# Designs tried in a protein design chat: VHH binders against Imidazole glycerol phosphate synthase subunit hisH (hisH). Part 14

Target 1, 214 residues: Imidazole glycerol phosphate synthase subunit hisH (hisH), of Cyanidium caldarium (Red alga) (q9tlq8)
Amino acid sequence: MKNIGIINCGMGNLHSVSNAISNIGFNPVIINASKDLVSFACSALVLPGVGSFDLAIDRLEKKNLIEPVKLWIQEDRPFVGICLGLQLLFEGSDEGSKPGLKIFNGYVSQFKHSLVKKVPHMGWNKLYFNRFNTIDNLVPHYFHYDLQPWAYFVHSYYIEPKDCYTFNTTSLTFYGKQKIVSSISYNNILATQFHPEKSGLFGLFILKRFLSSY
Short names: E, the ipSAE of ESMFold2; O, the ipSAE of OpenDDE; V2, 0.75 times the mean of E and O plus 0.25 times the DockQ between their complexes.

## First folded at step 5 (VHH)

Design b06 (from a1 with E98Q V107L; framework vhh_4orz_3; at its last look DockQ between E and O 0.61; V2 from the best seeds 0.00; counts 0 for: pae E 3.8 > 2)
Fold by ESMFold2-Fast, scan of step 5:
Structure b06 (fold): chain B 214 residues (1-214), chain A 122 residues (1-122)
Amino acid sequence: as target 1 above (214 residues)
Amino acid sequence: EVQLVESGGGLVQAGGSLRLFCAASGFTFSSYAMAWLRQAPGKRREWVALITTGGSTDYADSVKDRFTISRDNAKNTVSLQMNSLKPEDTAIYFCAAQVWYDSSGYLYTDYWGQGTQVTVSS
């Protein structure tokens, strides 16, 4: 059984992600400190979380996990970012002062009430997939036609990519008048704004397909 | 402002050929994948031909071996060469930048033009 490391940044969702990883046939291991990355021979890392960008960065810094996670990604080792985990891959939050992992160019912005009915964006919503992902793209196809392209969201912030939108964006979702990048695929990275661990069979399929590709 | 302007449509007899052109402005053309879509009366929009930023192409089964898509990044243009036209090819043809789809086949595009009418008579 392959070990999948789940990074504990103190921002929640560890148990639901751990259960999802277990249910799709992998061994979840919780990464609480940099030494755990050495102790466990992980095939992939998952960075989950909900809530504040700056608080998550602060907590990862205090656990000495920022540099090891960046190095993991720089070595093209498989990585999954979920919700806050997707957001942390960017340069920073418009309302914060802490730099992100800076894997992708762009910032995290708060929803504006002029564009959306309610904050947070909470509940099931539809995904539109990038039609060009299967053409001249190294990213595996994550959608199965038998599965409904609906996923569970709960977030008050969304990503605004600067230069990865047209190349790396795997899906879009619309909330009110706001267009949301709901997932990104790039090399050995899968990052979702939605919670695949809470998105039924579709979410489990996405996780299993990505993790089984390595 | 973003603009996609199609041209080259018209009336043609079955077995004939047409070449469609799309002139793009107001966005970084070389950074966008481009497509030709079509819509016949009473039907949904469907994609016909796709071209990536790197020049790789894909075609709907209905037009394979008959249509050829190409792009010219220096001129910000995308073209569609249509050969061996059939009455079933009658539709409004749209130039589009970046195409997204849902499981039902509904298409969303970041940018698209007003279209050019292609009519193929039997």
Scores: ipSAE 0.519, ipTM 0.766, lowest interface PAE 1.7, mean pLDDT 86
Fold by OpenDDE, look of step 6:
Structure b06 (fold): chain B 214 residues (1-214), chain A 122 residues (1-122)
Amino acid sequence: as target 1 above (214 residues)
Amino acid sequence: EVQLVESGGGLVQAGGSLRLFCAASGFTFSSYAMAWLRQAPGKRREWVALITTGGSTDYADSVKDRFTISRDNAKNTVSLQMNSLKPEDTAIYFCAAQVWYDSSGYLYTDYWGQGTQVTVSS
């Protein structure tokens, strides 16, 4: 059984993610330091999170996990970013002043009160998928199964990728009048603004399909 | 300002051919997948043909083997060659940049033009 490393940045639903990973047939292991990656021989990494951008970065820095995570991604090893984990992949955030991991170009932006009624975006919402996704993308498989493409969201900020990443956008979601990128699938990276671990069979399905492809 | 301008529509007899043309401006064309959509009177908008940034193509079952989509990134254009046209192909055809869909078949596009009318007589 493959070990899946769940990065502990102190702001994640570690228990929920661990349960999800276990339910889909993998062995979840908590990563608190870079040595854990080697010790547990992880096949993939999951970066979950809910909370402050800067605090997450600080905690990753204190744990010396910034460079190992970047290297992991650069080596084309499977990586899953969830909610804050998705946001941390970018250059920075309106929420804080710390730089992100800079895996993707773009920034994390605050919701505009003129476009949304209340913040945070919380609850179930619909996903719209890219029709042009390749066979290597999970999106085409979503509709081959009788899965409702709804996911669970809990976030106060949203990502704004630069134009070059628009093609890599896997799904969109509308919150009020705000269009948000709700997931990205790029090479070895699956990143979701929603919480797949809380998104029923659909969420488990995409995690399983992604992790099983490596 | 984003602009998609369709041309090439018209009246044609069944079995005939048309070539639609779309000129795009105001966005990074090469970064977007492009598509042709159509909407017949009283019907919902449906996708017809798709082409990725890499040149991969996909077609609706109803037009497969009859229509061909192509793009020219240097000129920011996308074309649709329509052969063996049928009366049921009658619709307004739209050029679209990036098409999104849900499980129910609802379509969302980032950008689309005003459309060009295609009428196929029996």
Scores: ipSAE 0.273, ipTM 0.636, lowest interface PAE 1.3, mean pLDDT 87
Fold by ESMFold2, look of step 6:
Formats: sequence, C-alpha cells, structure tokens
Structure b06 (fold): chain B 214 residues (1-214), chain A 122 residues (1-122)
Amino acid sequence: as target 1 above (214 residues)
Amino acid sequence: EVQLVESGGGLVQAGGSLRLFCAASGFTFSSYAMAWLRQAPGKRREWVALITTGGSTDYADSVKDRFTISRDNAKNTVSLQMNSLKPEDTAIYFCAAQVWYDSSGYLYTDYWGQGTQVTVSS
C-alpha cells in the first residue's frame, strides 16, 4: 500500500482530499514538516488548497516546506496540485503579494467582470482536451459516444501561463467569455484548477490512474 | 496579429489529388501543434489531421492512409497532401493552431484561417 503525502497548508479541503486518497486504495499521510516526507517514505505528494495565496505560502514557510517541495519536484517525483495548489506553482498572484513556488512561468489573475458576470466560478463545468497533450490515458474510460467530462470548480483566480500553455495544458474550461486552463501536466506533475476529490467518479478515476502509475 | 492563410484548394475529380498549404505568421510557429479541420455544407467543423511540435502525426479515420500532414518550421508552413479524393471530402478546409475538443466533437482552436474550398466531383 503506498503512502501519499498530503501537504498541510492549514486551508480548506484537507479532509476531503484524504478521504478521496483512501477511497481509491492509497494511504494518505499528513505532511507538517520535511521529515515527514522521509519518515513516511511517500511515493507521491499532493499540494491541496482553497483560499488565500499569501496565507498558504506563509504557512509553508513556517513549516519549512518550501524548499523540500521544490526539491521533490526538481527530482521529478510524483506530484499533484489541486486548485490553490496549481496556482502556487506559478510566479505569483493578483490575490496577494508573495512569490509563488515558481515552478512554471506565469501569473495568477483575477476574473474580469467584462468577461464573466459572477465571481467566484463555482459549480460543475465542462472540460475540453487536446489530442497531443491530453489525459486520455487517464480518462479513456469516461468517454462514451455523447458523455462529457465535468468537474467541480470553486475559485476566483485563474492561471495565465507564459511559456507552458501549448506544451503542458491538458484541459480547458470556459466560464462566461473567459477561457481558463483547467489542468496542466509536465513530467510527473499533474495539477488541476478543479477539485478531483469533489468531482465524482471522474475525479477519483484521474487521481487513481495517476497515482497507480508510480 | 496572428494570420493563417490557406491555399491550394480547388475542383478535382474523384480519385484525384490536391495539396493544401498554410502560411502562418504572428506567433511562434514551432511552439504550436498544427492541424487541418474541415466543414462540409450542413455539418459541424471536424478535425482531419494533426502534427505535433515534434513531428508526430495523427489522422481522422475517414482520411487515414489517404492524407498526409507535414510542417516546415523554417518556412512557417503546414501542408496537407490529399490523395484518392472522394466526393465526401468536399468541404472548406481550415488550417488551425492547437485544437481542443470534447467527446461530442465540439472544437475550439486558438487560431484558425478563413479556409480554402475543396470540391471533389464524381
């Protein structure tokens, strides 16, 4: 049974992520310090989060987890980012003033009311995929002749990648007239703007496929 | 700013061949997967052929083994060689940069041209 480390940012959805990891057959362990990564011999790392960009960075700093997480990713070890955890991989956010983890070039922007009428983007919404950088190995069992994958979103900010858009984007979603990057992948990174832990069988399926590959 | 200009369309008899060209400008061409789409009268726009940044290709089942997509990053061009043409291939053909889709066949693309008409007569 594999141990999946869930970073404790002190924000939101830690319990629901733990439940999802358990439900798909893995052992969730909570990471509060860098020694927990070694002590539990984690096979993958999950960075969840809902809420404030700056507060999440502050809490990671206080727990001395910034550099261990960056090193984990630099060593190409399996990593999942969920919602705020996707956003933290970028350089920074309009939501705050602290720098992100800077794994990818780009920033996190607030929705414009000229393009959308209601913020936050909350509820179920449709995913679109492309041919060459899609999660089709992760999602093939959900495509039937007229079924569409839907996922649960709750966020007021969205990523604007600078360099990785065409190479690393695995799904798009439209909210009003705003195009949003709803998932990315690069090497052993899977990161989603939606919440797979709240996205029904589809969400559990993509987590299980990803985590079972390692 | 971004332009994709198709050419090479026309009228051809069934069994014949055509070669379509697409000239691209206004973006970093080598960073984009390129594709050909088509739209027949009364039908949805559909994906035909794709070529990745690394040169890998894929084709819709209806054109497999008859059409060949290629790209020239030095000239910022994409081409589509169409052999053994059938009346069913009659459509407006569009060059596109990056194609997104769902299971129902709906397509979104970041950039696409105005198209070139291909008409295949029986």
Scores: ipSAE 0.216, ipTM 0.580, lowest interface PAE 3.8, mean pLDDT 85
ESMFold2 (binder alone), look of step 6: mean pLDDT 83; pTM 0.822

Design b08 (from a1 with V99I T109S; framework vhh_4orz_3)
Fold by ESMFold2-Fast, scan of step 5:
Structure b08 (fold): chain B 214 residues (1-214), chain A 122 residues (1-122)
Amino acid sequence: as target 1 above (214 residues)
Amino acid sequence: EVQLVESGGGLVQAGGSLRLFCAASGFTFSSYAMAWLRQAPGKRREWVALITTGGSTDYADSVKDRFTISRDNAKNTVSLQMNSLKPEDTAIYFCAAEIWYDSSGYVYSDYWGQGTQVTVSS
């Protein structure tokens, strides 16, 4: 049974993610310190979380996990970012002062009330998939099994990539008049703004497909 | 600011040919995949052909071996050569910079043209 490391940055959702990983046939292990990355010999890392960008960065710094996580990604080892975990891959939040992991160029922005009626974006919403994305073969899976491309969201901030060609945008979602990049892929990275662990069969299928490749 | 302008549509007899053109401006054309979609009366917009930034092409089964998509990055144009036209090909043809789709078959694009009418008589 392969070990999938779940990074504990103190920002929640560990139980839901652990249950999802277990349900799809892997062994979830909680990563509380850099030594755990060595001890558990993980096949992939998952960075979940909800809430504050800056608080998550502070907590990862305190646990000495910033540089080990960056090195994991730099070595092209399999990585999944969920919600806040997607956001942390960028340069920083426009409301905050802490630098992100800086894996991708761009910033995390708060929803503008001129474009959306209510914040947070909370609930089920549709995913639109890029038909030209030849790097990410996950998309055809949803249509083959008649899966509804709806996923569960709960967020007040969204990513604004600076260099959208550095990675493939895997899906878009619309909230009011705001277009959201709802998932991205790049090499061995899958990162979603939605919560696959809370998105029914659809969420479980994308996690299983990604993790089964490693 | 962003514009996609289609041309080349018209009336043609079954078995005939037409070549559609799409002139793009206001964005970095060479960085976008380009597509042709069509919408017949009483039907949804459907994808017809696409060409990637690297020049790879793909076609819907209904037009495969009859239609050919090409691009010219120096002129910021996409073309669709349509051969062996059938009455079923009658539609408004749209140029799009990037397409996104959901499981219901609804298609979204960042940039759309106004379309060009193609009418194929029996």
Scores: ipSAE 0.215, ipTM 0.576, lowest interface PAE 3.6, mean pLDDT 84

Design b24 (from a1 with E98S S103A V107P; framework vhh_4orz_3; at its last look DockQ between E and O 0.57; V2 from the best seeds 0.00; counts 0 for: pae E 5.4 > 2)
Fold by ESMFold2-Fast, scan of step 5:
Structure b24 (fold): chain B 214 residues (1-214), chain A 122 residues (1-122)
Amino acid sequence: as target 1 above (214 residues)
Amino acid sequence: EVQLVESGGGLVQAGGSLRLFCAASGFTFSSYAMAWLRQAPGKRREWVALITTGGSTDYADSVKDRFTISRDNAKNTVSLQMNSLKPEDTAIYFCAASVWYDASGYPYTDYWGQGTQVTVSS
């Protein structure tokens, strides 16, 4: 059974993510420090979380996990970012002062009332997939007719990528007039704004498909 | 301004063929995936065929092996060749341009044609 490392950045969702990883046939191991990455010999790394961008960066820094995580990604090892974990891959938050992991170009922005009536974006929403000259490995290749790609969202901030709205962004969703990057698949990275661990069979299927490739 | 103009619709007997054309202007045609959708009276608009920017094609199960979608980037056109037509194919056929499509092939876009009527008599 393969070990899947779940990074504890102190921002929650460890239990539901750990359960999802177990349910799809892998062994979840909690990563609290850089030494755990060596001890557990993980096949893939998952960065979950909800809440504040800057607080998550501060907590990862205190645990000495920023550089090991960046190195993991730079070595093209399998990586999953969930909700806050997707956001941390970008340059920073418009409301904050801490630099992100800077894997992707762009920033995390707060919803504007000119585009959405209520925050957070909370509930199930429909996914739209990129058809612009892209090999899209996130599009449900093994989709059944009765499986709809609706996913569960709960967030007050969203991604504004500089360069990847068409070629590197694998799915979008729409909330009011706001276009939301709902997932990115790029090299050995899967990152979702939605919570696959809370998105029914569709979410579990996406996680299983990605992790079974390694 | 963006325009999509369909042509080639009409009346045809069951078992016959029609070729629909969609002429596009006002945007960079080669950068959009193109789709054909249809709407029968009293029914929702449903996806029929899609062609990506790279030329890959996909079809609804109801039209597989009967319909063929193609594009000509030099002429900014997308075409739908419809063979072995059935009365159930009677609908208004719409051309659409988008980068983003749901899992059922429905585009998220404001770039729609006005539609062309196809009527298949028994």
Scores: ipSAE 0.285, ipTM 0.647, lowest interface PAE 3.1, mean pLDDT 85
Fold by OpenDDE, look of step 6:
Structure b24 (fold): chain B 214 residues (1-214), chain A 122 residues (1-122)
Amino acid sequence: as target 1 above (214 residues)
Amino acid sequence: EVQLVESGGGLVQAGGSLRLFCAASGFTFSSYAMAWLRQAPGKRREWVALITTGGSTDYADSVKDRFTISRDNAKNTVSLQMNSLKPEDTAIYFCAASVWYDASGYPYTDYWGQGTQVTVSS
């Protein structure tokens, strides 16, 4: 059974993610330090998180996990970012002053109150897909069209990718009048603004298909 | 200002042909997937044809093998060749950029044109 490393930056629901990973047939292991990556021989990494951007970066730094995670991604090893984990992949955030991992170009922006009713965006919301995107690789056609995918969100900020990353967008979601990039699939990276571990069968399917492809 | 301007619509007899044309401006055309959608009276707007930035195409089952979508990135244009037209093809046809869809196939686009009327008589 393949070990899936769940990075503990102290910001995520480790139990929920671990349970999800276990439910889809993998062995979740908690990563607290760089040495854990080697000792557990992880096949993939998951970076979960809910909370402060800067605090997450600080904790990753203190655990000396910034460079190992960046290297992991650069080596085309499977990586899953969840919620804050997605946001941390970018250059920075309006939430804080610390630089992100800079895996993707762009920034994390705060919701505008003129466009949304309440912050945070919390609860189930609908996903939109691109017909020519890689979503079909993650979500079988029969599942995609027969079952309307909804996902669970809890976030106060949203990503604004630059360059061609818009075409790497796996899904969009609308919150009020704000269009949100709700997931990105790019090479070895699956990153979701929603919480797949809390998104029922759909979330589990996405995780399973992605992790099983490596 | 983003603009999508359709042309080429009109009245045609069943079995006839039309070529729709869309001129785009105000955005990076080459960075968008383009599409043609149509809306018949009393019906929901539906996608007809899609073309990616790389040139891959897809069509609704109802128009497959009859319609052909093409794009010219140098001119910021997208076209729809419609052959073997049928009365059921009667609709307002819209040029659209960055088409997304939900699980039910309901389209979302970033940008829309004003549309051009296509009427196919029996």
Scores: ipSAE 0.028, ipTM 0.376, lowest interface PAE 3.6, mean pLDDT 85
Fold by ESMFold2, look of step 6:
Structure b24 (fold): chain B 214 residues (1-214), chain A 122 residues (1-122)
Amino acid sequence: as target 1 above (214 residues)
Amino acid sequence: EVQLVESGGGLVQAGGSLRLFCAASGFTFSSYAMAWLRQAPGKRREWVALITTGGSTDYADSVKDRFTISRDNAKNTVSLQMNSLKPEDTAIYFCAASVWYDASGYPYTDYWGQGTQVTVSS
């Protein structure tokens, strides 16, 4: 059974992510320090995230997890970012003042009320995929199983990658007049603005396919 | 400024052939998957054919084995060879780049042209 490290960056409820990982046949382990990565021999790392950008960065700093996470990704090891965990991969956010992990060029921006009526973007929304630039080649198998590509969103900020050709955008979503990059895949990174752990059979399928593919 | 300009449409008798062309400018053509879409009178827009940057192709069931998409990265063109045309193929045909679609197969793209009319008569 493969151990999947779930980074405790101060998110309140790790239960949903742990349950999703268990349900798809992997062993979730909680990462509170860099030694946990070694002692559990994790095969993949999940950075979930709810709450504020600055608090998450601060808690990762206090746990000495910033550099181990960056090194994990630099070594091209399997990595999943969820919601705030996607946003932390960028340079910074309108939500706060602390720098992100700076894995990708770009910034996290606040929704403009001229483009959307309600903040946060909360609830189920459609995903649009490119047939050959899919979320780790998962979408064709999804259509075979007749699963609906709706996903659950709850966020007040969205990513604006600086150079879209370097990130392999894998899905788009529209909220009001705002186009959202709803997922990216780059090397062995899968990162989603939506919550696959709360997105029904579709969400579990993409997590299982990604975590099983190496 | 991104431009996609379709040409080669016209009137043709059932069973005939046409070749559509799309000239692209204002972006790095070789970095984009390209597609043909069509919209018949009173119908929803539907995708017809797709070609990736690597040359892999895919087709709607209704045109498989009759239509062939190809691209020329040196000339920044994509083409659609349409054989054994049927009256049901009558539509405005659009060239598109960066095509995305939902689970129902409904297409979305950031870039598409103004279209070229294809009319197939008996």
Scores: ipSAE 0.045, ipTM 0.454, lowest interface PAE 5.4, mean pLDDT 83
ESMFold2 (binder alone), look of step 6: mean pLDDT 81; pTM 0.801

Design b25 (framework vhh_4orz_3)
Fold by ESMFold2-Fast, scan of step 5:
Structure b25 (fold): chain B 214 residues (1-214), chain A 120 residues (1-120)
Amino acid sequence: as target 1 above (214 residues)
Amino acid sequence: EVQLVESGGGLVQAGGSLRLFCAASGFTFSSYAMAWLRQAPGKRREWVALITTGGSTDYADSVKDRFTISRDNAKNTVSLQMNSLKPEDTAIYFCAAEVWYSSGVYTDYWGQGTQVTVSS
């Protein structure tokens, strides 16, 4: 069984993500320190989390995981970002002063009450895919689902990529009048604003199909 | 009804130039990003150039510095200026508007395309 490393940034959701990884046929291993990346010989890394951008960056820095994670991604090894884990891939957040991992250009912004009635965006919502990002009308196989995809969201901030059209696939979700980038696929990265571990069969399908391709 | 109509293709010799046009109708053109994609015989369709609503542009590495995308919101057109053409640029070129779809629901934003043939 392949090992999937789940990065403990101290921001929660480890149990539900570990259970999801186990349920789809992989062995979840918790990454608490850089030495664990060597010890467990992981096939992919998952960065989950909820809450504060700056706090997560601080905790990753204290664990000496910032540079090892960046190197993993630079080496084009499979990587999954979930919720806060998606947001941390960007340059920074409206919350704070800490730089993100800077894998992608753009920032994390707070919802504006002029566009949405309440914060957080919490609950089930639909995903729409931009065919424009897909060279031959195909989306990555892990997004092929026979029914309208619904996923579970809980967030007060959303990503604003500087150039979303560099991604192989981007999904959108509409919340009030706000257009949200709900997932991105780029090289060997899958990153979702929603929680696939809480999104029923659809969430499990995309995790399984992505991780099974490596 | 959304319509995208490509024109301007033809036969040129290597090193030559062509300008492709896309006429758009049936939607608020100025609100959508526009792109050019191409498909060569026996190859996958590939993205070539993009222009955003604000006029920012991006290009595939294979055409960077040779192709220029532009738009005219008053005329609802997007254009692709192709310079220093190579035999490898031979393909059918398609105009595409940014479109969002759910599973099982797609917009037909692809026209017939316009054929570009570059001889050497």
Scores: ipSAE 0.014, ipTM 0.287, lowest interface PAE 7.0, mean pLDDT 83

Design b26 (framework vhh_4orz_3)
Fold by ESMFold2-Fast, scan of step 5:
Structure b26 (fold): chain B 214 residues (1-214), chain A 120 residues (1-120)
Amino acid sequence: as target 1 above (214 residues)
Amino acid sequence: EVQLVESGGGLVQAGGSLRLFCAASGFTFSSYAMAWLRQAPGKRREWVALITTGGSTDYADSVKDRFTISRDNAKNTVSLQMNSLKPEDTAIYFCAAEVWYDSGYYTDYWGQGTQVTVSS
């Protein structure tokens, strides 16, 4: 059984992610400090979380996990970002002062009440995939077309990448009048705005396909 | 509610022809671009053909001049005429309803698929 490291940035959601990782056939290990990355010999890292961008960055800094996570990604080792974990890969939040991991160019913005009826975006919503990239990591070989690509969301902020064509695959989701980039893949990175661990069989298939590639 | 049902697949000899049909229900068919996608054994899904709401067509290079996509908005159907079939065309073929947004098409709905097997 391969170890999958789940980074504890103090922003919650560890238990549901750990359960999902176990359910798809891997051994989840909690990463509380940089030394845990060496101790557990992880095959992939998962960065989950909900809530504040700046608070998550601050907590990762205090745990000395910023540089080890960046190095992991720079070495092209498998990485999954979930919800806040997707957002942290970008340059920063428009409302915040702390720089993100800066893996990708672009910022994290708050929903505007003029475009959406309620904040947060909470509940099940549909994923739309670019037809030119249908063979990418987000749509795995084992995905059946009889499964609808619906996923569970709960967020008040969304990513605004500077160039979506940088990614191998993106999916879009529409909430009110707002367009959301709901997932990205690039090299050995999969990052989703939705919570695959809470998105039924579709979410589990995405996680299993990605992690089984490594 | 929303349903896309493919038919017309089967076994055919290399050089032969098949016509696939997709019957759509539960959404405003005339407002969607329609596409055919396929997934070959051991390979990932790939796009094959597209027809826009206005009737313009586009094809993957591998099927250009051999396949023809068409639609009938009165019957809520899209069809794929496949000529000069090759063993490499063996795949499950899926009907998809697509939405244009910004600079590309994104799949909204797709069906269960129909198997096409081309023997040599």
Scores: ipSAE 0.015, ipTM 0.453, lowest interface PAE 6.1, mean pLDDT 85

Design b27 (framework vhh_4orz_3)
Fold by ESMFold2-Fast, scan of step 5:
Structure b27 (fold): chain B 214 residues (1-214), chain A 120 residues (1-120)
Amino acid sequence: as target 1 above (214 residues)
Amino acid sequence: EVQLVESGGGLVQAGGSLRLFCAASGFTFSSYAMAWLRQAPGKRREWVALITTGGSTDYADSVKDRFTISRDNAKNTVSLQMNSLKPEDTAIYFCAAEIWYESGTYFDYWGQGTQVTVSS
């Protein structure tokens, strides 16, 4: 059974993500400190979380995990970001002062009440995939025109990629008048704004397909 | 108004070739990826081929190495060259612009498609 490292940044969702990883046939191991990355010989890393961007960065810094995680990604090793984990890949949050991991250019912004009627964006919503920007054909073969994937969202912030390059965008979701980048697939990175661990069989499918490719 | 008009379908013998065309209007064609989908009688719709804005292509396993998708940005057209046709390629073929947009934006497949029938 392959080990999948789940980074504990103290921002929640470890139990749900661990259960999802187990359900799809892998061994979840919790990464609490930099030494755990060496000890557990992980095939992939997952960075989950909900809540404050700056608090998550502070907690990762305190655990000495910022540089090891950046090095993991820079070495093109498999990486999954979930919700806050997607957001942390960017330069920073417009509500905070802490720099993110800076894997991608752009910032994390709060929903504007002029564009959406209710915050947070909470509930099931449709995913629209950009078929040419999928990791290892993750979605093109699964997605039929008459099949519309749905996923579970709960967030008050969304990513705004600086360069707006399609290679950084795998799916879009529409909430009110706001266009949301709901997932990114680039090299050996899969990062989702939605919670695949809470998105039924579809969420488990995309996690399994990504992790099984390694 | 976004319009995608398919043409070039017809009857062809197994092992033969056919070329489909899609004429696009009402949007900035060069800025969008284009795809071909098909639906056989009694079957679900399936994706066939894709071409990106930069010209990169991708194909369903069932048609890989037999079909070639291409685009002409000056004429706002996408074409699908189908070689070594098989009876199981019989379907209505649809042209689609980037389907990752919400249906309300009208960047989805349009029209009735073009019928391809491959005789045994």
Scores: ipSAE 0.005, ipTM 0.170, lowest interface PAE 10.3, mean pLDDT 80

